VH-VL binders against ENHANCER OF AG-4 protein 2 (HUA2). Designs and how they scored, part 17

Target 1, 142 residues: ENHANCER OF AG-4 protein 2 (HUA2), of Arabidopsis thaliana (Mouse-ear cress) (q9xer9r771to912)
Amino acid sequence: EAAISRDAFEGMLETLSRTRESIGRATRLAIDCAKYGLASEVVELLIRKLESESHFHRKVDLFFLVDSITQHSHSQKGIAGASYVPTVQAALPRLLGAAAPPGTGASDNRRKCLKVLKLWLERKVFPESLLRRYIDDIRASG
Below, E stands for the ipSAE of ESMFold2; O stands for the ipSAE of OpenDDE; V2 stands for 0.75 times the mean of E and O plus 0.25 times the DockQ between their complexes.

## First folded at step 14 (VH-VL; framework fv_nepuvibart)

Design A23 (from A20 with heavy chain Y57S Y105S; at its last look DockQ between E and O 0.04; V2 from the best seeds 0.00; counts 0 for: pae E 4.5 > 2, placed apart)
Fold by ESMFold2, look of step 14:
Structure A23 (fold): chain C 142 residues (1-142), chain A 125 residues (1-125), chain B 107 residues (1-107)
Amino acid sequence: as target 1 above (142 residues)
Amino acid sequence: QVQLVESGGGLVKPGGSLRLSCAASGFTFSDYYMHWIRQAPGKGLEWVSYISSSGSSIYYADSVKGRFTISRDNAKSSLYLQMNSLRAEDTAVYYCARESLTRESNPWSGYFDYWGQGTLVTVSS
Amino acid sequence: DIQMTQSPSSLSASVGDRVTITCQASQDIDNYLNWYQQKPGKAPKLLIYDASNLKTGVPSRFSGSGSGTDFTFTISGLQPEDIATYYCQQYDDRPLTFGGGTKVEIK
């Protein structure tokens, strides 16, 4: 059951696109993985995919998936919320470092990641002081 | 059923003030960004302002900045637009609109899935 | 500000015709573009979101495509009930902006 859910999620990442359908399917699989205690493994996989991704547009697709998992988990407040919210919070330096790298080629990435961070501030997904520091860091790097 | 009902429009002289209200029902109002959009008679749509779900983020079109104030009362499921120093060019039907939640494709959405019927503001001497 | 140039401003077509409306953004807005229909005397109604996604309940004769700066909206078989003004709208950045509108009439 657990191995099947993990394999299904990993397979979905290979075909992930920035559409409601694609991100929605991947999000539902990630939420299912949390039922089997796999939230840390899912977040580590997302970090590794982001860090190894060479195409800037794909980095945005993956980070939008991180957002979808995070906000769905935050709204549910159950096992997924208890697992994904703190796990993503701990991983933010690596997630943002990969998704919103410095440099001329990633200006659009930084802009889109800033939009997500501002939304997380508004929805109180993470502590305000933490999010404001990341927002400032991304603005300073670009 | 999602419903948005604007009120408070009317005739006002230049330099005057009006306060528009939008009563929301059929959804959890406090989860949604809300917008005001206007349409001058015989003209196209013009975005006026938005307010984030908690009210912590607000943005205005340059044409109204400093004269209009958007606000919300989440306990009353109500959106407001205080319009001061009104000009003839502010004459329009004013719509309140709900910004959809599309956490599955992009985090901020930006599309307006429900609109009110509009309320007419006429500024003339 | 992101300018949205919509073309044509007006058109007339016969029932059953395919009509195409275009919208051009002054900068890359990815797929953050929506299409609305406004029938005479009514509030606008969302038809297409994120460039190509048909809202539930909207007839399948309506479609949208494009990304970046160039977008199209198509009615594959125009019906009398499609008399309306159609607007594109970007939400990539603020201020949010609309195209100038396209008034569609039946010949």
Scores: ipSAE 0.177, ipTM 0.674, lowest interface PAE 4.5, mean pLDDT 89
Fold by OpenDDE, look of step 14:
Structure A23 (fold): chain C 142 residues (1-142), chain A 125 residues (1-125), chain B 107 residues (1-107)
Amino acid sequence: as target 1 above (142 residues)
Amino acid sequence: QVQLVESGGGLVKPGGSLRLSCAASGFTFSDYYMHWIRQAPGKGLEWVSYISSSGSSIYYADSVKGRFTISRDNAKSSLYLQMNSLRAEDTAVYYCARESLTRESNPWSGYFDYWGQGTLVTVSS
Amino acid sequence: DIQMTQSPSSLSASVGDRVTITCQASQDIDNYLNWYQQKPGKAPKLLIYDASNLKTGVPSRFSGSGSGTDFTFTISGLQPEDIATYYCQQYDDRPLTFGGGTKVEIK
């Protein structure tokens, strides 16, 4: 069952779009994966997908999925909340580095990632000091 | 005042080599991504290559990959383009361009805000 | 590679006219598009970035719109100094690619 959930999630990443429906479906699968202890693996898959994605706007789509998973987990009690939030927090440098790399063509990605970080700050998803550091880093890196 | 000045262009035979230089001044060169963009006579613009601030990230257009080498010397505020195995279709004015770091209220940019005057490379037998 | 199809290749209009240039991307590039002006014998100059943002110092008669695959560049009230070739350029993916250009002349 774990393998099935993992494969389903990975499959959804291949057809991911910025639509609420697409991100919602992928989010639900991610939550299911967490039930089987796959939260770390799911985040790693997202990082690898981000790092291998050549299209900047598609990196944004993937990061929006990260946001969706994170916020959903933050607002819910249970295994997902206990697993994804700390996992994403620990992986945040890599996620942001891949989603909003410095330099060529990534200014909009930085802008949209900043928007997400500000939302996390507002909603107290992660420690304020941590998020502010990343916000500053994105604005300074390049 | 930001200034980019290309040099090294000239006439070269097919199969020959040429090294272009771009001298930058008026800004902290080591902070910026730099690009080469070329334009064949009477034709449109074609992106050639970019190099990151530190030089750790480089990308080439397929049309020049394996033949051209982009590099930079931050101590000299200089950008280079080593062109080998030149072809007739490489004939063009070659521009160096700076990718902007800032724009209005946004600290990041994805556009070319400064260009050199260009240097002409003519590949002909 | 992402192909940028620019139309028209050339146009002639009168001073004060509204000029419209279009660029179509071969795939969705979001708003990752810039517009440049190139006058004869000169290097290109940025006018619009991210599809619709006017570069500081650029006259307000210039504007851009669009997202996804279809983009429009507009000169509201063509002036003699606007004689130039205009190019769109995507930066959604490498290689960076330009449209074919539109030569704008005054009648």
Scores: ipSAE 0.022, ipTM 0.668, lowest interface PAE 4.1, mean pLDDT 92
ESMFold2 (binder alone), look of step 14: mean pLDDT 92; pTM 0.928

Design A24 (from A20 with heavy chain S56R; at its last look DockQ between E and O 0.75; V2 from the best seeds 0.75)
Fold by ESMFold2, look of step 14:
Structure A24 (fold): chain C 142 residues (1-142), chain A 125 residues (1-125), chain B 107 residues (1-107)
Amino acid sequence: as target 1 above (142 residues)
Amino acid sequence: QVQLVESGGGLVKPGGSLRLSCAASGFTFSDYYMHWIRQAPGKGLEWVSYISSSGRYIYYADSVKGRFTISRDNAKSSLYLQMNSLRAEDTAVYYCARESLTREYNPWSGYFDYWGQGTLVTVSS
Amino acid sequence: DIQMTQSPSSLSASVGDRVTITCQASQDIDNYLNWYQQKPGKAPKLLIYDASNLKTGVPSRFSGSGSGTDFTFTISGLQPEDIATYYCQQYDDRPLTFGGGTKVEIK
């Protein structure tokens, strides 16, 4: 059922929207993928989708999905927490580089990603020194 | 229908303690972030604290950090505020409020679609 | 903290008048601003969310506009039941903060 879960998740990414329902369904599928040991594959797919996405607003949609997966996994703990939290942490340079690029067109992206990072800091999702460094990097680029 | 009922307010001396309760009904309490907001008599609204749906994430206004503790019991659909080391400036009506589940996903949502009627806390000698 | 400056602090107007209340944020808060109505002795009630969206069941005479730092709340034809204090509230960053309120009375 691993292949089915992975394919369902990938299909959801193609129609992802910034609604709680859409992001919620994709999050549940990502959690299912973690049960089959596929968290690294899911995060790599999210990185590649972010890197190839040409529309700034859709980069925000994808990064909000990363947030949903991360916070759900952190809040829940268990298998998803043990796999997604460290996997997303390791992927943050690529995720943020794609979601919050420098440049005149991505000002809103950087602002929204900063708010998510500040929320992760408040909720102790990742180490404080790591999050403060990324926050500083994004502020410096805008 | 959604209903929030605060209780536990009263008169207390400076340095004293009170525990406020908020009983929720008409919705799935465990799905919602909950807040405390207060209003001193004749004054405006001041946000106090929130607690996430699972109870894992908590945040306090600076004015109450270290003195107030927010908590929830999802099995009883109840929200609590333990207030210690009370001061005169804590005198207010305390409201519990439900954070809306918006149709649009927003990681830092914070508008209050339902409020209780409040409970008065008076801190006086 | 994000400071919300609400103006005026009070006003009085006649039934049928257009009433305008403004709210200014100390930094760009996008559209993460809400408006509440609080009638005397009652709890606040959400009227408008995300700057311009009417909550279900709120009369269409209420409206909101703006983004960034400058926001406007309007009652297009004041009714007797609109006597209340109105508050803006930002949720762009924590702590969540409210404007000082605008008390609306009928003259």
Scores: ipSAE 0.725, ipTM 0.859, lowest interface PAE 0.7, mean pLDDT 92
Fold by OpenDDE, look of step 14:
Structure A24 (fold): chain C 142 residues (1-142), chain A 125 residues (1-125), chain B 107 residues (1-107)
Amino acid sequence: as target 1 above (142 residues)
Amino acid sequence: QVQLVESGGGLVKPGGSLRLSCAASGFTFSDYYMHWIRQAPGKGLEWVSYISSSGRYIYYADSVKGRFTISRDNAKSSLYLQMNSLRAEDTAVYYCARESLTREYNPWSGYFDYWGQGTLVTVSS
Amino acid sequence: DIQMTQSPSSLSASVGDRVTITCQASQDIDNYLNWYQQKPGKAPKLLIYDASNLKTGVPSRFSGSGSGTDFTFTISGLQPEDIATYYCQQYDDRPLTFGGGTKVEIK
């Protein structure tokens, strides 16, 4: 069942769009994966997808999925809350680096990631000091 | 057929308490962020508070922080605003408003696509 | 807090006139600005969201433009039914804040 959930999630990433419906479906699958202890694997998969993605707008979509998974997990706790929130926190440098890489071509990506970070700050998803550092880093790279 | 109906407004003395309700219908209430926005007589609009779909995330304007409590009952499709330690400057029509749920995922959204007709709260000695 | 300065506070124009209302944010709010119409004794109604997007069902004579700190709301061809107070509103940061409003009347 774990393998099925993982494959379903990976399949969803291939057709991911920026619609709430698409992000929501992928989020639900991610939550299911967490039930089988796959949270770290899911986040790693997202990082790899981000790093291999050539289209900037799709990087934003993937990062929005990260946001959705993170906030869902944070808001409803449970197994997902206990796994995804700390996992995403630990992987945040890689996630941000992949979602908003250096360069002039990724300015919109940086803007979108910055908005997500600000939202996480508002909602106290992660420690304030940590988020403020990343916010400052993104601003500095722009 | 989205509808929001506020109730609970009335006359109250300074220092008193009042609880407002907003009954929602015509949509899946539990999917939407809800807000309270007020308008003093002859004045502009002032945002008061919001509560997320699940109720996990809440935010207040500084003017009401510590005195007002926003809550929701998704099973009853209802939004509430408990107002304590009321002041004269709290006198206003209080609107409940639905935050739009856009087709695109947007972690930073905030426009109000539906409003109730409001309920008047008058704080006077 | 982000301050929204709306101008003018009131205006009177003739039917068919072009009406322009401006809203200035105290800081860059990108396109996170909405416009509402409030008729006398009624609740506000969303007209424009994200600075320039016309809400479904809203007449095309209404429009919005701008980004950053300066925004403009326009009524192209004022109609009698447009008598109302109009408000801008930012959602770039909490607390959400509104402009002071612009009362639009017909001569």
Scores: ipSAE 0.783, ipTM 0.913, lowest interface PAE 0.5, mean pLDDT 95
ESMFold2 (binder alone), look of step 14: mean pLDDT 91; pTM 0.925

Design A25 (from A20 with heavy chain T102V; at its last look DockQ between E and O 0.89; V2 from the best seeds 0.77)
Fold by ESMFold2, look of step 14:
Structure A25 (fold): chain C 142 residues (1-142), chain A 125 residues (1-125), chain B 107 residues (1-107)
Amino acid sequence: as target 1 above (142 residues)
Amino acid sequence: QVQLVESGGGLVKPGGSLRLSCAASGFTFSDYYMHWIRQAPGKGLEWVSYISSSGSYIYYADSVKGRFTISRDNAKSSLYLQMNSLRAEDTAVYYCARESLVREYNPWSGYFDYWGQGTLVTVSS
Amino acid sequence: DIQMTQSPSSLSASVGDRVTITCQASQDIDNYLNWYQQKPGKAPKLLIYDASNLKTGVPSRFSGSGSGTDFTFTISGLQPEDIATYYCQQYDDRPLTFGGGTKVEIK
């Protein structure tokens, strides 16, 4: 059940696109994975996909999926909220480091990730001091 | 055919209260973020508040924060704005607006593809 | 808050004329800018989203361009039914803000 759910999510990541339909399907699979206690495995898979991804636009697609999972989990609360929100919070250094790297080629990535961080701040998804530090770190790297 | 119909506007003295309603039809209301936008007589448009599709996220313009409360009832396809401690500068036509859903995923989307006809709120002594 | 400066505040033009309206943002807003039409006594209608994309059903005489801080809205052949006030609106950051509007009249 758990293995099937994880494998389905991994397969969905291979065909992920920046559409509401694609990100929505992947988000629903991630929420299902949390029911089986797999939130940490899902987040680790996302980190690894982001770190190995060579195309900047694909990094944004993956980070938007992180945003979708995070916001759905935060709004639902329940099992998904209890697992994904803390797990993503702990993973933010690796997630942002991969999605919004320094350098001229990733300026769009940094702008888009900053906008997501500002939205999380507005919606109180994570502690304000934590989010402001990551916002400042990305601004300093640009 | 998307329809948004506002009601509940009227005349009120400063310090008073009004409750606005917006009845939605022709679409799956629970899928959409909803907004209130106002327009003072002879003036431009001012954004007031939004509420997310589930109601979990709410944001207010500074000019109304603490005085206005946005809410929704997805079972009734209805959006509400409770307006307390009204001031003369709150005089405006209040529009209910639907935030568009487009194919591209965008966490911070904020454009309005359908608006109601508006309801007039007048605050005067 | 992001300030949206719209110019001109009003204009008069003849049927068939090319009409140009500009909108300047107080900071870089990427392409997160929309254009609305509001006819007298009516609610606004979305014409253009994300600076340059026509909403389905909007006549092709309407167009938009720009990115960053400077944006342009154009009516390529003004028609009598285009008498309205036009507004730009940014959604790069909250609060969402509108330009002051441009009233378009037929002379």
Scores: ipSAE 0.689, ipTM 0.858, lowest interface PAE 0.9, mean pLDDT 92
Fold by OpenDDE, look of step 14:
Order: sequence, then C-alpha cells, then structure tokens
Structure A25 (fold): chain C 142 residues (1-142), chain A 125 residues (1-125), chain B 107 residues (1-107)
Amino acid sequence: as target 1 above (142 residues)
Amino acid sequence: QVQLVESGGGLVKPGGSLRLSCAASGFTFSDYYMHWIRQAPGKGLEWVSYISSSGSYIYYADSVKGRFTISRDNAKSSLYLQMNSLRAEDTAVYYCARESLVREYNPWSGYFDYWGQGTLVTVSS
Amino acid sequence: DIQMTQSPSSLSASVGDRVTITCQASQDIDNYLNWYQQKPGKAPKLLIYDASNLKTGVPSRFSGSGSGTDFTFTISGLQPEDIATYYCQQYDDRPLTFGGGTKVEIK
C-alpha cells in the first residue's frame, strides 16, 4: 500500500498543474503517503523535483503544492500534521532555495514564495521568528 | 442559484450582544471561505472577518478582535457572527460574502463573488 | 494595514460618457485588487477581479487596469443603470481593505 501511494503521488507530480483540482489531488495523495510514514520521502521528492525543474513557473506549481500539503496538514492535524509540518519546516531552506533560486528570472518565484510565507505567518503555521527570517532573506534577494 | 441570507440583526444597547446568521444555499458551502463585511449607514465597506472552509483559519479586523467570533456549521450550510460588547460604531448593515474559488490555485483570500442582502445591526442607548 | 485611496469620492456624468475612477494603494499590491458596484439599497456586486478581469456576465463597458499601487476603473459609455457607488478592494494582505467609494450619478 505504501509503495502504491508513493508511486501515485510521484505520478501526479508529472502532470501537476496550478489548478486547484490538480493541487488538491496531489495534496490528497501526499496525505495518504503520510499514513504510511512517507512524509519525509515525499518532501525529499518534492525538493528533488524542484531542483531538477528547469521551468520557473513549474517550480511555483510545486511550491504551491508544498503550501497546500503544509496548510492541509496543519489544519487537519493528525498523522499528516504531526509529520509534514515539522518536515517542511526543517526542509524550508532547501525548498525555498529550489523554488526561488537567486538571480534574475526568478523574481516572480520569489514574489510567490514570499506570499506563501506571509500566509504561513498569518496562520501561524510555523514559528513567527523563523518565518520572518525567511521573509527577510527573500526580500533581500530580490 | 447561489443564495446567502443574513438574519439576526436588530436594535441592541451598547455593551450588548447579538448573533448573526447567514444561511447559504445553491452551492457546496463547505468548499468556500466565508466573510463578514459591514457597512455603516451612509459609509463605505469594512471587512470584518473571514473563516476558512473547514474553520481552521480565522482572521478578524482589529476593530472587532476580541469582541466578535466568526464560526460556521458546514452541515447546516450556515455562517455565524457572535458579536459581544457592542459599540455604537458597530452599527452597520452586515453582509455575509462568499470568497470565489478560482480555477487556479491561489492561497490568498481573494474576491467576493456572492453577497447576502445584509442585516442591519443598530447599537444605540 | 494597506490603505486604499479612491478618487473621486463622487462624480456626475452624462449618459454615454466615459467615467474613470482611480484607486491608489499605500503599498505595492501587485494585481490583487477588485472592483465592486453597489446600487442604492443593494449589496455590492463584483465587477472586476485581479485588477483587470471582467467577471462573467458583467457588461464589457466596465474595465479595470493597473498594477502595483495605481489602479483605474473605467465605464466606457455610462448607462442609467450604472448609477451606483463603486469600491476598490485589495487582498494582498490582511486586513482586507476597501477604498472609500465613488458615487456615480447621471446629470
């Protein structure tokens, strides 16, 4: 079952789009993976996808999926909340670095990531001090 | 056939309490963020509060924080606003509004595609 | 808080006239701005979202433009049924805030 869930999620990433429907489906699959203890693996997979993605807009899509998984897990609590929230927090430097790499051409990515961070701050998804640091870092990079 | 119908408005003295309701129909209520927005007589629009689809995320305007409580019952397709410690400046028509769901994923709260007819709350001694 | 400064507060124009309303944000809000129409005794109605997108079913004489801090709402050919107060609204940050409104009348 774990392998099936993982493969389904990975398959979903290949056809991921920025629609609510697509993000929602991928999110549900991610939540299912958490049931089998795959939260860390899922986040690592997302990081690798972000790092290997050549299109900036697709990086935004993937990061929006991270946002969706994170907020869903945070709001629903349970196994997903207990796994994804701390996992994403720990991986946040890598996620942000991959989603909004330095340099020109990634300004929109930085803007989108900044919006997500601000939302996480508003909704107290992560510690305020931590999020404010990342917000400042992204602003400084822009 | 989306419909939002507010109720519960009326006359109340300063310091009093009132509970507003918004009955939703014609859509899957549990999928939508809902908002309260008010308008003092002859004045502009003021956002009051929002609540996420599941109720997990709530935010208030500073003017009502600590006094108002937004809540929802998805089983009843209803939105509520418990208003305590009412002040004269809370006098307004209170609208419930649905936040639009766009096709594109957008984590920020957006625009209001449907509004109720509003219910008048008058706070006066 | 993000302040939305709307101008003018009121205007009177003739049928068929081009009407322009402006909204200025106190900070860069990208395109996270909407426009609403409120007729007397009625609830507001969404006309434009994300600065320039016309809501389905809204007459094409209504339009919006702008990004960042300066936004414009336009009625190309004012009609009698357009008598209303118009509001801009930002959703870049909480609290959500509205402009002060522009009352549009016909001469």
Scores: ipSAE 0.782, ipTM 0.918, lowest interface PAE 0.5, mean pLDDT 95
ESMFold2 (binder alone), look of step 14: mean pLDDT 91; pTM 0.922

Design A26 (from A20 with light chain D92E; at its last look DockQ between E and O 0.85; V2 from the best seeds 0.78)
Fold by ESMFold2, look of step 14:
Structure A26 (fold): chain C 142 residues (1-142), chain A 125 residues (1-125), chain B 107 residues (1-107)
Amino acid sequence: as target 1 above (142 residues)
Amino acid sequence: QVQLVESGGGLVKPGGSLRLSCAASGFTFSDYYMHWIRQAPGKGLEWVSYISSSGSYIYYADSVKGRFTISRDNAKSSLYLQMNSLRAEDTAVYYCARESLTREYNPWSGYFDYWGQGTLVTVSS
Amino acid sequence: DIQMTQSPSSLSASVGDRVTITCQASQDIDNYLNWYQQKPGKAPKLLIYDASNLKTGVPSRFSGSGSGTDFTFTISGLQPEDIATYYCQQYEDRPLTFGGGTKVEIK
């Protein structure tokens, strides 16, 4: 069942698009993976996909999926919340470094990632001091 | 046919309370973030509060924080605003508004595709 | 809070005229700006989202442009049914804030 859920998520990730339906389906699969103790594997897969992605718009798609998983997990509080929230928090340097790189080509990426961080701050998803540090880092990297 | 119908407005003295309701129909209410927005007589629009689709996330304008409570009942497709410690400055038409959904995923969407007709709250001695 | 300054506060124009309304934000709001139409006694109606995108079903004579701090809303040929107050609204940050409105009347 664990292997089936992980394989389904991995397959969905390969065809991910920035539609509400696509991100929603991938999010539901990620939540199911947490029930089998696979949250760390899911986050590591997302990090690897994000780090290897060459298209800036695809990096945004992947980071929006991270947002969707994080907020749904935080909202539910159960097994998913206990695993994804701390796991994503620990991975933020790698996630943001890949999704919102410095340079002229990624200006839109940085703006979109800042908006997500500000939303997480508003919703108290992660500690305020942590989020403000990352917000400041991205603003300075322009 | 999307409909939003506010009720519960009226005349109240300063320090009093009112409970506004917004009845929703014609869409899956539980899929949408809902907002309250108000408009003082002869003035512009002021955002008041939102509540997320599940009710897990709530945010208030500073002018109402601690006095107003937004809530929803998804089984009844209804949005509420409990207003306590009312002040003259709270006098306004209160609108409920639905936050737009688009085919493209947008985690910070903040535009309102449907509004109710509003309910008037008057706070006066 | 992000202040939205809208100009003019009112205007009168003839049917067929081009009407231009401006909105200035107190800080960079990217393209996170919307335009609403409010007819007398009615609730606001969304016309333009994200500065320049026309909502489905809105007549093509309405348009928007701009990014950053300076935004423009245009009616390319004013019609009698366009008598209304028009509002800009930002969603870069909370609280969501609106411009002061522009009342458009037919001469």
Scores: ipSAE 0.666, ipTM 0.843, lowest interface PAE 0.8, mean pLDDT 92
Fold by OpenDDE, look of step 14:
Structure A26 (fold): chain C 142 residues (1-142), chain A 125 residues (1-125), chain B 107 residues (1-107)
Amino acid sequence: as target 1 above (142 residues)
Amino acid sequence: QVQLVESGGGLVKPGGSLRLSCAASGFTFSDYYMHWIRQAPGKGLEWVSYISSSGSYIYYADSVKGRFTISRDNAKSSLYLQMNSLRAEDTAVYYCARESLTREYNPWSGYFDYWGQGTLVTVSS
Amino acid sequence: DIQMTQSPSSLSASVGDRVTITCQASQDIDNYLNWYQQKPGKAPKLLIYDASNLKTGVPSRFSGSGSGTDFTFTISGLQPEDIATYYCQQYEDRPLTFGGGTKVEIK
């Protein structure tokens, strides 16, 4: 049940790609995990994966998964919406720090994270003031 | 065999209302973002609005905000555009368009791979 | 809003000619630019997406290039069936915006 869903999600992260299909599958598994109260654990797992990932393009893939989970949860509401949206919001500094770390090598990551933040702003996923702060921070670091 | 067919266009007076429909077939309608794009006679293309797959996310061009309402019925594979307080400058052929689903995950709204034939809306006194 | 400046507004060329259309964005839009073909009395048709990707089924004589603010659409060997108005379109930001169009005619 919960353990199965968690393991399935973690397994999916190992083979995650930037395809819509892959991101979609991982997203569905994340949503399933939320049903068992695992939203915080899922987000923490994503953060750890981001922090341990050595390839910048894979960091983008993982952050796109965060985007997918976040937007899906926000749009569908329910248990996923009630859990992932506030959890991701609280974890945004760590998520962004890991997905777009400082340095010249992560300029593309910053650009893509910035695009996602702007999209979240457009779609009112998180409070405007919060997103604008992060947008400004990323721009300043670039 | 993707097909989009607009209907509901016609002649209406300024201040009037009109509801456009777009009937979709040949694909899983509920998986796609849909858009309305219009073209005034002899003019270029103007994006009007988009609605996400589930309808949760909607965006309007400033020129129609507050007057137009985009909606969808996934059970009927239909897209709608309720147009109120119509103005002469709203005169145009209105196209419904499907936003492409790319193989690569892309969170941005992108390009339109299929368009309907369009329906003409004429606002005139 | 992001303005897309397309040029020229119209052109006339001979069959077999190389045709070039340009589109300039008012700000950096990366490669988030598409090109459409609209024949008289018909709906637009997607030809190029993401600046340089040819849509499946589109003749290879059509191509696109560019990134940032300056983009180019090319027809290598204009054919009679290419008579149409061509539009660029950005999706870097909302509202989505189109260029003014380029009407292509045959001499």
Scores: ipSAE 0.834, ipTM 0.932, lowest interface PAE 0.5, mean pLDDT 96
ESMFold2 (binder alone), look of step 14: mean pLDDT 91; pTM 0.923

